# VHH binders against DNA N6-methyl methyltransferase (damt-1), part 5

Target 1, 365 residues: DNA N6-methyl methyltransferase (damt-1), of Caenorhabditis elegans (q09956)
Amino acid sequence: MDTEFAILDEEKYYDSVFKELNLKTRSELYEISSKFMPDSQFEAIKRRGISNRKRKIKETSENSNRMEQMALKIKNVGTELKIFKKKSILDNNLKSRKAAETALNVSIPSASASSEQIIEFQKSESLSNLMSNGMINNWVRCSGDKPGIIENSDGTKFYIPPKSTFHVGDVKDIEQYSRAHDLLFDLIIADPPWFSKSVKRKRTYQMDEEVLDCLDIPVILTHDALIAFWITNRIGIEEEMIERFDKWGMEVVATWKLLKITTQGDPVYDFDNQKHKVPFESLMLAKKKDSMRKFELPENFVFASVPMSVHSHKPPLLDLLRHFGIEFTEPLELFARSLLPSTHSVGYEPFLLQSEHVFTRNISL

## First folded at step 9 (VHH; framework vhh_3k1k_2)

Design m40 (from y1 with I103V)
Fold by ESMFold2-Fast, scan of step 9:
Structure m40 (fold): chain B 365 residues (1-365), chain A 127 residues (1-127)
Amino acid sequence: as target 1 above (365 residues)
Amino acid sequence: QVQLVESGGALVQPGGSLRLSCAASGFTFSSYYMRWYRQAPGKEREWVAGIRSSGGSTSYEDSVKGRFTISRDDARNTVYLQMNSLKPEDTAVYYCAAKRVYVDSSGYTFVSEYDYWGQGTQVTVSS
């Protein structure tokens, strides 16, 4: 494969998933037209009119230097292809930040027990009926080939991708489910809430990182499976994950970078030597050591997207992997906060981003 | 053996017109994103115009919009740049370039590492 990089229009991706319901993702959620900065810094810049002339600086971080060069290529090509918007809005992403607050203002039922039972629906279902049938303790599947709708008693709707299965609960619940259904996964995607200077103020994230060490990952994987872990920019995290993979009998086959960009194609953070405020995130891909399967994946690959304004949201990976010739039949997402087609999703908030507050109706005249 | 050969460069008076041609060989032309770049003395290479594979979706740098038109003839493996209302600041060596771009139906745009370039053709606009 000769592919050097990819650019994802994440908004278009979700629009395609829900097209059958005549739904469109709220564009405000993707209106990231300003680089990330505190409001005080933004007001100071707006008041003074600071020049954005790029300085020729040598980076001490090899990764940051490489990513900065890749960011320029992505900006140039994306501009030529009319992927990026020319005009920016000088609001420090206020509109998109408020849209994210609205999108997150939903209640997800809490699980108090776990069950291996699957509750299926196709076109529509009430949340009340699902809860009375044990949704908070069981697995819910939209078994149709088209997206489904779950409606709350107050009329709030949640839009569920076709053939998706989700469970509200502890990620450890996956082990019992896997065993009960004699189902092994050929792809696991995980975005654990990593312990960091910012995140350590939130106790739940620290507890979730600990849970990783309690998972028996090899037991739920097929022999030739691929696992994909999003990691934080914390110093030593790559070495820490290599040790975790080794404990699971796995080895790294690739480390990819997600470059987060504004709607104009610029990185969301300037490249600097802090290593905690960088515009990219790392994705580590690993396979079982005893597998002889050869994944024809580039060892180092960069893909870019305008992030949804909801914190920690990650782009979908299946179509990216398919581009490199990799197909999966049983993908699993751990620590899920949104749902994908034909995917099992487990977490305390797996359908958090499926509410009508994330979508609008296509207006037909 | 990939080759891009530009032609049509000339000396022309301000306000004049020129049509540049780029003949391609050695690859599946109809699958490639074709574009024109230019480089004036003492300046960096600048993108001018581009045309997507099949269908002819076009894009232009702001300074040439309304004056330049890019087009392609897939049957002849040729891309063109029609330049009208030429200005002295359009003086440059014009390069044809080809890159494979694949657009996935679900929102991904994939860009190839192979970037084919021609040798360039000189356009001079002066009185």
Scores: ipSAE 0.751, ipTM 0.867, lowest interface PAE 0.4, mean pLDDT 83

Design m41 (from y1 with I103W)
Fold by ESMFold2-Fast, scan of step 9:
Structure m41 (fold): chain B 365 residues (1-365), chain A 127 residues (1-127)
Amino acid sequence: as target 1 above (365 residues)
Amino acid sequence: QVQLVESGGALVQPGGSLRLSCAASGFTFSSYYMRWYRQAPGKEREWVAGIRSSGGSTSYEDSVKGRFTISRDDARNTVYLQMNSLKPEDTAVYYCAAKRVYWDSSGYTFVSEYDYWGQGTQVTVSS
């Protein structure tokens, strides 16, 4: 493919998934109109106005220079295509930050004993009927062609994408499930709780990065599978993952960058900031060394999106991979915090971002 | 062979009108994002107007909105720029450009690395 970059309207994606339920995502979750900064810094800039003076020497790296050039191209084209909003809201993303707090104020059932049993529903069901009173965590599948609705005992509704399967539990539970159902995955996507990103939340279990070293990834993969790992910006993490892939008999085929942008199309962090914060995240793609399948993926691809204001939420990758000709039948997301259509998802909070607090009613005229 | 050939550039008086045409060949015109750029003496090239494939939705730079109209004829592989109420500051070489842009239901917009350009047509607005 001759595709140079992509721009994702993530809000539009989720609106399309839940259209049949007359639901749309709360737009406030994507109202990132200010570059990321502490409130004190924002207020100082607001009072003093825009300055052309640079207090610190610009920090450059090969990656940052390349990404800065790509960001300019994305901004220019996206502006022509009317993808970006012209004006910023001067609130340091306060509205979106408050919406994120509301979206995360939801109870997820505790993980305990894992069951290999799949409990299917099509339109609606109670969470307690699917989860066996919380003592045994079954695998739950929305087997219908339309999104489904699950209701918790406290009346909270969760909206489940069509043909999705989820499990509340340790990611190691996938090995038993794979074996029990004679099911192998041809695509795995993972966003592990990296140490630098692992923050304890009110009712989430803390996972250690060491769980990755205990996973037998090759056992659950088809021979010609692709695996995609989100990595943090910690020094040495790429080399750590290359070593992990090697232990799994895999090799890296591409490293892609997600450029996080404001609603105006500007990077969420300046490329020359003094705190080593960067506006992009890396995605490492790997395949089995002994697979003869040729993946015609660009080695270094950039795609941009306005991030959901919920920390560590990642954009959907399925249609991006399909654009480059990657065919898959059984995708799996490990360490999931949201659900995707036709996807297996495992983690301690796999449907955290499916609650009614993420959505609003779509008013038809 | 991919070709974009602009025509219609001329010397016109302030307040006059002019229609630019861009004839395309060598690619699937109806699938491409078509647009006009201009470059005035001593200035950088700037985007003027664009028209998307499939729906024909149009967009304009603020200084030309209400005066210029972009349109396309997919059967004739041609994009047009109707320029009304011309001002001296509209004096520039006008370029036609084509880029493959894909939109799908996933919310992704995919942008091609290859951008096809014409050689330009001179518009001069002077008394």
Scores: ipSAE 0.754, ipTM 0.870, lowest interface PAE 0.4, mean pLDDT 84

Design m42 (from y1 with I103R)
Fold by ESMFold2-Fast, scan of step 9:
Structure m42 (fold): chain B 365 residues (1-365), chain A 127 residues (1-127)
Amino acid sequence: as target 1 above (365 residues)
Amino acid sequence: QVQLVESGGALVQPGGSLRLSCAASGFTFSSYYMRWYRQAPGKEREWVAGIRSSGGSTSYEDSVKGRFTISRDDARNTVYLQMNSLKPEDTAVYYCAAKRVYRDSSGYTFVSEYDYWGQGTQVTVSS
């Protein structure tokens, strides 16, 4: 493997998924044209964790130095390849955030229940029909080769990728589904709801961490499966995940970095070692310790994208993994807020980001 | 064996034209991002122009835009740099470089860590 880094055009990815419906992703969702503003969160942290703050500053500085070098390479090559837009005099970040608020302004039913049946549709279905057929207690599958459409009673449409299966509910429901359908997953992707630094978010984080520890991950995985966990930049999170993987009989094979960039290719945050905000997120990949499969993927890898202006949206990983020769038949996304083709997804809002407010008609066709 | 061989460098008068060629062998040329760099006396090596593997997508350093044209012939494994309206400031050794860069339908652009470089060809613009 000689690939040094990758740059993702998320708009192009989703445009490709939904091209058969003549849909295009709203460009406003990807108009991050200036750096993110630093906030006062650093001051609150400074007063409450003196020793941890000192350790975090050193760790952040070391990671920032390496990532800053990669960011420069990405900026230079992306500029040569005309991947990045010209500098904008106008700050489009607020416009992008307003577009994201509009995209998320939809009503999604949510409930936790047992999951034993799959409710299938091919081209279109009403949300009320799915609800009356037990959607909340079961799984829904768009079984067609083309994207499907689910319509809410208010006329709002949700665009569902082909071959995708989803469940609106607790991630713990996946164990019953796996057992009931005699189905094991060869790839699991998870983006748990990590806490922020506020007191209220800390309570939410504690509850969500407990849910993660209640999952019997090994039971739903194939022997040679890969698992990929998005993690926060909290001090000690990587060590906590290594411990969790160990309890699941798994070991880390790689830790990758997503570099978040503006439309011009600059990092969204400065590499300032006095700040807790960094322009990258980490993805930990792990396999079962007793698997003899050798994954030919880099132990450290950087890929960059302009983030969608919705909180907790992560880039699609399947084609990135395929680039390194990793193939999957049954991928699963836990804590899902969006859907991918040929993927099982479970979470309380698994199709939240599939609403028509994310898309527009492809007029240039 | 990977090899890049530049040719076409010469002494030309200001305002003249010159066409550089870079013949590639030992790799799948059509899958590579091809570039021209130059190094003038007393200066660091700088990027001049680039052309993506799928034809059509070209890029240029500002000082040569409108005067230089990069092109490729995938059947002949060759990349070209057509230089018009040459200036004394264009005097340099011109290098051909190859890097594997490709896009797939996923929206990802993958960039290799290795560059293959030629030996260079001297272009001198003077009266």
Scores: ipSAE 0.644, ipTM 0.825, lowest interface PAE 0.6, mean pLDDT 81

Design m43 (from y1 with I103L)
Fold by ESMFold2-Fast, scan of step 9:
Parts: sequence; structure tokens; C-alpha cells
Structure m43 (fold): chain B 365 residues (1-365), chain A 127 residues (1-127)
Amino acid sequence: as target 1 above (365 residues)
Amino acid sequence: QVQLVESGGALVQPGGSLRLSCAASGFTFSSYYMRWYRQAPGKEREWVAGIRSSGGSTSYEDSVKGRFTISRDDARNTVYLQMNSLKPEDTAVYYCAAKRVYLDSSGYTFVSEYDYWGQGTQVTVSS
């Protein structure tokens, strides 16, 4: 494939998934009109202003230079294709931040024990009925070809993608489920809760990251499977993942970059941002070393999207992989916070971002 | 093997009209995003108009909107730029360009690394 880059309209993607319910994604969640500017960077800039003024010699990473060039190409083409919104009044992303707060202000049940049972529904179900039938200890499947609805006793609705299966619980529960159903996954997508050395007091996140080393990934994968791991920008994380892949008998086949852009197509962070914040995230793709399957994926690929303003939300990957000729029948998302069609999802908050606070009704009259 | 050949450039009086043509060969024309750029002496090249594959969605730079119309004939592998109400400021070399762009139902727009360009055709608007 001669594809150089891709641009995702994530809002359009979710509108398409839920069109059968006549739902539209709340556009406020995607109104990232201003570049991100953390307070800590103001102090760094002030303290280094004199050195920057005198043009202290610095080495620019090859990766950052390539990404900056790619960002310019993406903005130019996207502008011609009218993919990006016209300039709006910059509100420092206040509207999108408020929408994110509203979207996250929902209650979902917590897991108390693992189970192997699948509870199926097609169109609608009460959350109370799912809980009484063991939802928090079991797996829930929307088996219909159309999206389904789960309603809480307070009237809050959650919209579930078609053919999706989810479990509220520890990612370790996946091994039991895999064995019980004689089911192996041909794609695993993961966005783990990465630990930062500077935040040693957050032992909960460190324990969650350590769970990756306790998972027997090879036993739940098909022979020709692919795994896709989102990684943080922490120094040394790529080397840590290469070691983890090697322990799982896997090797890296590609490292892709997600360029996060504003509604106007500009990167959300400047590229010379003191190495603490970059406008891109890395996705590492790996396959089993003993697999003879050739994944004809570009080794380095860039795709861009306006991120949903909710922290840790990642773009859907299945259609991107399909573009390069790769189909999967049993995809699995670990540490899930949202649901995707035809996908198994497991995490403590797998349907957190499926509430009505993410959507509005599409009234066409 | 890929070739884009522009034609139709001429000297024309202000308020006049011209139709530019771009004949393409060596690639599957119907699947490509076709567009026109222009470059005036001492200025950088600027995008003028574009037309997407299948369905022919069009887009224009603000200064030409309402005056220029881009169209395509996939059976003849040709893209056109109809220019009306020409102004002296429209004087430039006009370039035809082709790029493969896919838009799927998932919201992804995929852009090819190949960007084909013609040699240009001169349009002069004076007197």
C-alpha cells in the first residue's frame, strides 16, 4: 500500500456506529480548538528563556523532525479536503473540558469476582437485571447486528456497539474466559495504566502495570496473532515493551504514531516542548516470532485525529488495519474504557464512555 | 509513466473567461483526488480548487469561490477548471496535480505518498 498517512474524523466514526439508534456524538467532546499548555511548561520556559535566546546548541531527534514535517503535510492536505473546522473563538478548550467532565460523571458497577458466563441481550436491558444475573462477575454481550441499550434505574442509558462483549474486572480474568470458551484472540489492543518514576506514591498504577508481567499472553493468542500496545512517552518504555514482547515470544513489526491535532489541524503541542510533552503517541505492533504470517504494514506510519477530550481515550484501530489488508475475527481490548463493535473488552471501566452524556439524539426534522 | 498535461492557458482581458484542461495518463484517474494550484511570479504556489474521486465533492480557495468551477470527466481522464470573471490578480502559471485519497465509512481519510504534477499552463489577465 502506498498510503503515507491517514486522518481520522473520530466523531464521524462513532456517529456511524450508533446511527441505527439515531444518535450523534456530542461535538463538544471534539472541540479542541487550542493547543495544550500545562502550567509546568510556563515555569520551564521562563527559566530557560535566556538560554533559548542565545540559541544554545541542541540536537533535534530525527523522530521529532520527521513528525513535524508530517504534521505540515497533514494540515495542508486536510485543509484542501475541508476535513478541518474553520477557525473558532479560542476558549482554551473550556467547552471540551466541561463536556469531558460531564461524560465521566457516570456510575458503573465494580467487579467483585470473575466468572465465565456470558449474559446476552439484543436490543435493550436493565442494568439492575444484568447485575442480578451476575453482570459484575460475568461477561455481557450485545449479540445483535444493531447497537443495544442498557438503562440504569435512574434512567441513565448506555449505548453498546453491535456484537461487542465486555467484562467489568481485572484483565487477568481473560485467561479464565479464554479457557472456558476455547477462544483465542487474533488481535490484542492494550493501553495500560503506565507508571511514572516521578510518581512513586501511585502504587495502584504500578501494580496495574505489573499485571502485564503476570499475564500469560501467549496462551490466549492465535499463532498468527498481532498485538498493539499504546505506550506512554516515559523514557525507556519502548525498551521495556520490547523485553515484554520477547518474554511472550513476540517481535516488533511496526511502530506507528498518532498525531493529536486541534480542530484546525495543528499539533496539540509544539514539537520543541522540552521533551516532556509531544503531540504524538506511539503504538507498538508485534507478532509471534514463530509465525510465518507476513503483515504488510508500514514499519513507520502516522495517523492524525482530534482527540476526544476525555483523558486516555484512543482512536479505533480495526478499520485502519483493514485498510492495510488485515482482518481479525476475535479482537480483544485490555484495560478498556470504551467499547467497539465486534470486540471483546475487559477492564475496570469498560463501558464508562458509552453513556448518554457522550451522545445526543439526531433529530432530522 | 504517469503524465499530467495542462492546456487552455492564454492572454485574456479582465472580466473574461478561460477553461483549463488537464489530460491524465498512466494511473487509475477515477480513484484520484484532482486539484489545481497556481503560482504568480515572486509568490509561493497556492491551492486553487480540488475535486474528490467518486461523487465529485469540490472545494475552492476563498478568492476564487463563485468565479471558478472545477469538474472532471472520468471517461476521458480529464479535469477542468472553468474560470469566469477573471481579474489581473489571477495571472499565474496554473498546475494540475493528482493524489490518491480514500475515504471509508469508518471516518478515516487515507492519503497516498505519490503526488503527481503537470508542467503548468500560463494564464495572463491584462489591460
Scores: ipSAE 0.723, ipTM 0.842, lowest interface PAE 0.4, mean pLDDT 82

Design m44 (from y1 with S105E)
Fold by ESMFold2-Fast, scan of step 9:
Structure m44 (fold): chain B 365 residues (1-365), chain A 127 residues (1-127)
Amino acid sequence: as target 1 above (365 residues)
Amino acid sequence: QVQLVESGGALVQPGGSLRLSCAASGFTFSSYYMRWYRQAPGKEREWVAGIRSSGGSTSYEDSVKGRFTISRDDARNTVYLQMNSLKPEDTAVYYCAAKRVYIDESGYTFVSEYDYWGQGTQVTVSS
């Protein structure tokens, strides 16, 4: 493939998924018009770290130089294609930040155990009925060809993509489910809860990255499967993942970068940011060492997206991978916080971002 | 072998009109995003107009909107730039360029590394 980079309109993607319900994603969630600025509460910490920063600055600068060149190309082409907005909103992303806060203001049931049973529904179901039928201990499937609706007793609706299956619980539950249904996955996407100050402070996510060492990933994968891991920017994480893949009998085939941009096409952080925050995320793709399958994937690829203002939300990857000729029958998301069509998803909050607070009614002519 | 050959450049008086043509060969023309750029003496190259393969959607730089019209003839492998109400500020070498751009129904826009350029045609607007 001759593709040099891609630009994702994530809002358009989700609008297409829920079109049959006449729903659109709230545009406010994607109104990122201002670059992110360092929080003033960390000002004192910033200065005390400066004298010992040569090593980190050097590595970041090398990666940033490559990404900065790609960012310029993306901005120029996207502007010509009218992908980016000329106008900016002088609100320091306030509208999008408040929309994210509203989107996260929902109650999600907790789960402590899994069973091999699937509870199916097609068009609509009440959350109370799902809870009564053991949703917290089972898997739930929207078996219809159109998106489904789950409604809470207070009238709050959750919109579920067609043919999606989800489990509210520990990702370790996937091995039992895989065996019980004689089901292997040909794509796994994972965004683990990497250790950070934010994760340490959150009671909702009590898992840590050590859960990855408890997973027998090779057992649930098809022979020619692809696995894709989102990683953080901490020093040494890429090397840690290479070792983890090696233990699973896998090898890295590509490392891609997601460039986070404003609605004007500018990176959300300056590349020379004083807090060493960068406007990109890394995605490592790997395959089984004994697979003879050749993936015609670029070893280094950049794609750009205006991020949803909800923290830790990642863009959908299935159509990007299909563009490079990768076909999937049984994709799986681990540590999921949102749902995708025809995808199995497992995590403690897999339908958190499916609530009506993420959507608005579609007014069409 | 890929070629883009521009023609139609000339000396014209202010208020005059010109039509530039760009004849393409060596690639599947109908699948490419076609565009015009210009570069005036001592200035940076700037994008002028573009026309997509999908549905013939067109885009223009603000200073030429309403005066210039881009069009394409896929059967002839040719892209055109009709320039009306020419101003001295339009004096430049005009370049035709081709890039493969594919927009997915899923919201992804894919941009090719291949970027073909012509050699340019000189437009001079002077009394």
Scores: ipSAE 0.749, ipTM 0.859, lowest interface PAE 0.4, mean pLDDT 82

Design m45 (from y1 with S105A)
Fold by ESMFold2-Fast, scan of step 9:
Structure m45 (fold): chain B 365 residues (1-365), chain A 127 residues (1-127)
Amino acid sequence: as target 1 above (365 residues)
Amino acid sequence: QVQLVESGGALVQPGGSLRLSCAASGFTFSSYYMRWYRQAPGKEREWVAGIRSSGGSTSYEDSVKGRFTISRDDARNTVYLQMNSLKPEDTAVYYCAAKRVYIDASGYTFVSEYDYWGQGTQVTVSS
């Protein structure tokens, strides 16, 4: 594959998912016209020994230089292709932050113990009716070819992608579900809640990255499966994940970078502000060591998108992986905060970002 | 073997017109993003105009909008740049370039690492 980089229009992606309902994503959620404000390095994370620090400092500098070069190429080509907006809205992202506040002002049902049952729906359902039928203890599937609608008791609507299956609960519930349904996953995507001293947790549920050590990942994977982990930029996290993959009998096949850009195509952070405040996030891709499958994907790849203003939202990866010839039938997202078509999702807030506050009617004249 | 061959460059008076042509061979022309760049003496190469594949949209650098028109003939593997109302500041070597760009229906734009370039054709605007 000769693909050097990719640029995602995430609004267009979600518009295509909900087209049958005549819905568009609210553009304000993606109006990131201003660069993010840098934080002080004196709030920095703890450091490792001298040898490890030298290696990590060198790797970070080399990655930043490579990413800066990629950012320039992305900006230039994206501008030529009219992917980026020419005019900036200099409101320090106020409108997009306000839209995010509105989008997050929704009630999500509380998690329950493990579940093996699937409740199916094809049309509109009451959220309270689903809960009384075991939603908090069971998995919910939108079995139709069209997106579905779930409405809670106060009239708030949630739009569910076609053929998506979700569970409100602990990610550990996936092992019981997998066994009960004789279902193995050929793609797992995870964005776990990484610990960071500089960030105060304001979540309604209590999650810890240590829960990863309680998961028996190999048991729920097909032999030739691919797993993709979003990681934080703290010192030593890549080594920690390599050790965790090794314990699962897995090995890293690629490490990709998501470059976060403004609507004009500029990185959201200057590359020289602070090493722990960079405009990119890393995605580690791994396979089982005993699998002889060869993945024809680049060992290092960069893709760019304007981030949704909601904290920790990650872009959809399914079509990016398909571009490199990675086919999958049973994708699973762990620690999910949004839903995707034909995907299993589990987390404490898997449909948090599916409410009507994220969407508007498509009123094209 | 990829080749891009530009032609049509000439000396022309201010206010005149020229049409540049770029003949392509060695790749599937209809699938490529085609564009024109120019480089004046002592300056860096700058993008002028671009045209996407198959019924694709056109784009222009601000200083040439309304004066230049890019077009393509996929049957003849040729891209054109029609230049009207030429100014002395348009004096430069004009280069044709090709890049593979694939636009996914779901919102991804994939860009190839290879940039194919022609040798350039000289345009001089003076009286």
Scores: ipSAE 0.772, ipTM 0.877, lowest interface PAE 0.4, mean pLDDT 83

Design m48 (from y1 with S106H)
Fold by ESMFold2-Fast, scan of step 9:
Structure m48 (fold): chain B 365 residues (1-365), chain A 127 residues (1-127)
Amino acid sequence: as target 1 above (365 residues)
Amino acid sequence: QVQLVESGGALVQPGGSLRLSCAASGFTFSSYYMRWYRQAPGKEREWVAGIRSSGGSTSYEDSVKGRFTISRDDARNTVYLQMNSLKPEDTAVYYCAAKRVYIDSHGYTFVSEYDYWGQGTQVTVSS
């Protein structure tokens, strides 16, 4: 495949998944219309009149330069194809972030114990019934061909993709589940809550990163499986992950970049080697060293998306992988915060973003 | 072997009209995003108009909107640019270009690395 880049439409993806319920994703969650604000240190420097025109020009890193070139290509093609919205007089970033606050104003049960049992439902189920039947300890599956509905006692609804399976609990619970059901995964996607300066006081994030060292990933993977890990921009993280893959008997086959863009197609941050923040995130893809499978994946691929205003939300990758001919039947998401069709998901917040606060009713559908 | 052959370029007076044609061969024309670019003397190449596969939705650069019309004939593997109310500022070499663009059922857009280009056709607008 000669595909150079992709432009994702996460909003349309979820609209397609839930259209049979006459639901539409709230567009406010995808209205990032202006570039993100730089951190306070950079703003102080900027206000002092220290700018590129008054400072010695510094050479950008090779990686930053390549991403800048890709961003321009993406903007130009997306503009020609009318993918991007026209520039608004109003800055919708605040509105988008407020919608995210509303979407996250839900609670899901915490795990108290691990279990291998699957509790199935097709069209609808109450959260109370699932709790009584061991939802916090067991695996829940929407076995129908259409999206299902889970309703809380207060009337709050959660919309569950068809054939999805989820577990509220520790990602280590996946090993028992895999063993009990004689089920191996041919695709694993993981977005761990990486330790960073902004979350260093949150013990939960530190514990989740440490759990990676305790996971026996090879035992739950098929021989020809692909694994995809979202990583942070922390210095040394790529080397750290390569070492982890090596311990798992795996090797990197590609490192892709997600370019975060505004609704107009501009990067959410200006490219600048002095900033701690860049407009892209990295995805490392790896396979077992002893697998003879040849993945026809580009080693360096860029895909762009307008981010959902929810912190750490990543776009669905399944279509992107299938586009490059990667066929899979048993995908697994670790540290999941949302659900996908025909996918197993495990984490402490696996259906956090499935609540009715993420959706609105579309009578035209 | 991919080929794009432009034709129809000529000298015309301001206010005149001209239709450019681009004949394509060597690829599945109906699945390609087709477009016109132009390059005026001493300036960089700029996008003029585009037409998508399936349904033929069109888009234009602001300076030509309302004056130019892009269309395609998939049976003849040809894309056209109808230029009306021509101005001296429209003087340029006009290029036909083809790019494979695939949009999946969920709205994800995939763009090919290769741009196929014609050799160009000269349009001159002067008295």
Scores: ipSAE 0.747, ipTM 0.868, lowest interface PAE 0.4, mean pLDDT 81

Design m49 (from y1 with Y108F)
Fold by ESMFold2-Fast, scan of step 9:
Structure m49 (fold): chain B 365 residues (1-365), chain A 127 residues (1-127)
Amino acid sequence: as target 1 above (365 residues)
Amino acid sequence: QVQLVESGGALVQPGGSLRLSCAASGFTFSSYYMRWYRQAPGKEREWVAGIRSSGGSTSYEDSVKGRFTISRDDARNTVYLQMNSLKPEDTAVYYCAAKRVYIDSSGFTFVSEYDYWGQGTQVTVSS
């Protein structure tokens, strides 16, 4: 594979998943027509001292130069292929922010107890019957070949991808579930709530990073599994993850970059080191050291998408991995905030972004 | 051996027409994104028109839209650029280029690193 980069139309991806229900993602969530605002984090970072600063500035500059060159290639080709919008209205980011607020304004059940029990449904079901009837938080599976519908007591609908399984609870619950069902995963995708410069991630009570050190990842993985970790841009995070992978008997096979772009194909942030905000996120892929399986993955691949305006939403990776010949039977998402077809998802908010506030549907008689 | 060979360039008066051809060999032509670029003296190379693999859509730079038409003949491994209402500012060396693009049904567009380029053909528009 000589693929240099990919461009994802995330809105089209979700439209294809929910086509059978005549659902479309609310376009306002993807109307990112303007670059993101400047961040005052630059001053905060400068106040934390200058230890190792020159080396990290050089590394950041080299990565930014590489990504800036890639961003230009992506914009040029995407424009030629008519992937990007020709022009935009400058107020579009206000609508996308409002849409994100609306999308997050939903009631999700809290974990009250853990159970290994799987409750299956095909087409529709009550949220109370599936998640909590006052005592037990079960594992919920949409076993049908088509998306399903879950309705809560106030009439709010949630649209569930086909063959998906989810659990509202601590990610550590996956170990008990794996053992109870004699089920191992051949792909794990994780986006932990990393400690970062963000206000939300800096708050101690919202940190969940230490739970990674309590997970026995090797026990729930098949021998030839792949693991993919989204990481933050803080200094030292790659070294921390390499140490965690090593503890799990794993080694890094690739580090990929997600370039976040506007609807016109421009990066959401300028490549300006002074702002300490970059338009890309990193994904580390790793395999078991003793696995004989060879993953023909590019070492530093770049892919681009217009991000959903909801904070921390990540694009789906399964078809990207399949493009490079990686096939999965039992994928698992940890710290999930949305659901994917044929995937197990665990987190405190695994179906947060499945509500009708994220989608539009045509009502017919 | 991959080759792209352009032909059809000529001297023509303003308002005239030309059809450029690009003959391809050494790769699976029908699965490649084909396009035309041009470069005028002292200027940067710029994209003119593109056509996706068989049955695919066409796209044009704004300055040539409505005047130029790109087309392809996959059986003959050839891409064409029909140029009408030519203007002096269209004077340039025109290059044919090929790039592998795979469009996934799930919303991904995959783009290869390498471009195949022809040697170019000169178009001169003057009175």
Scores: ipSAE 0.767, ipTM 0.877, lowest interface PAE 0.4, mean pLDDT 83

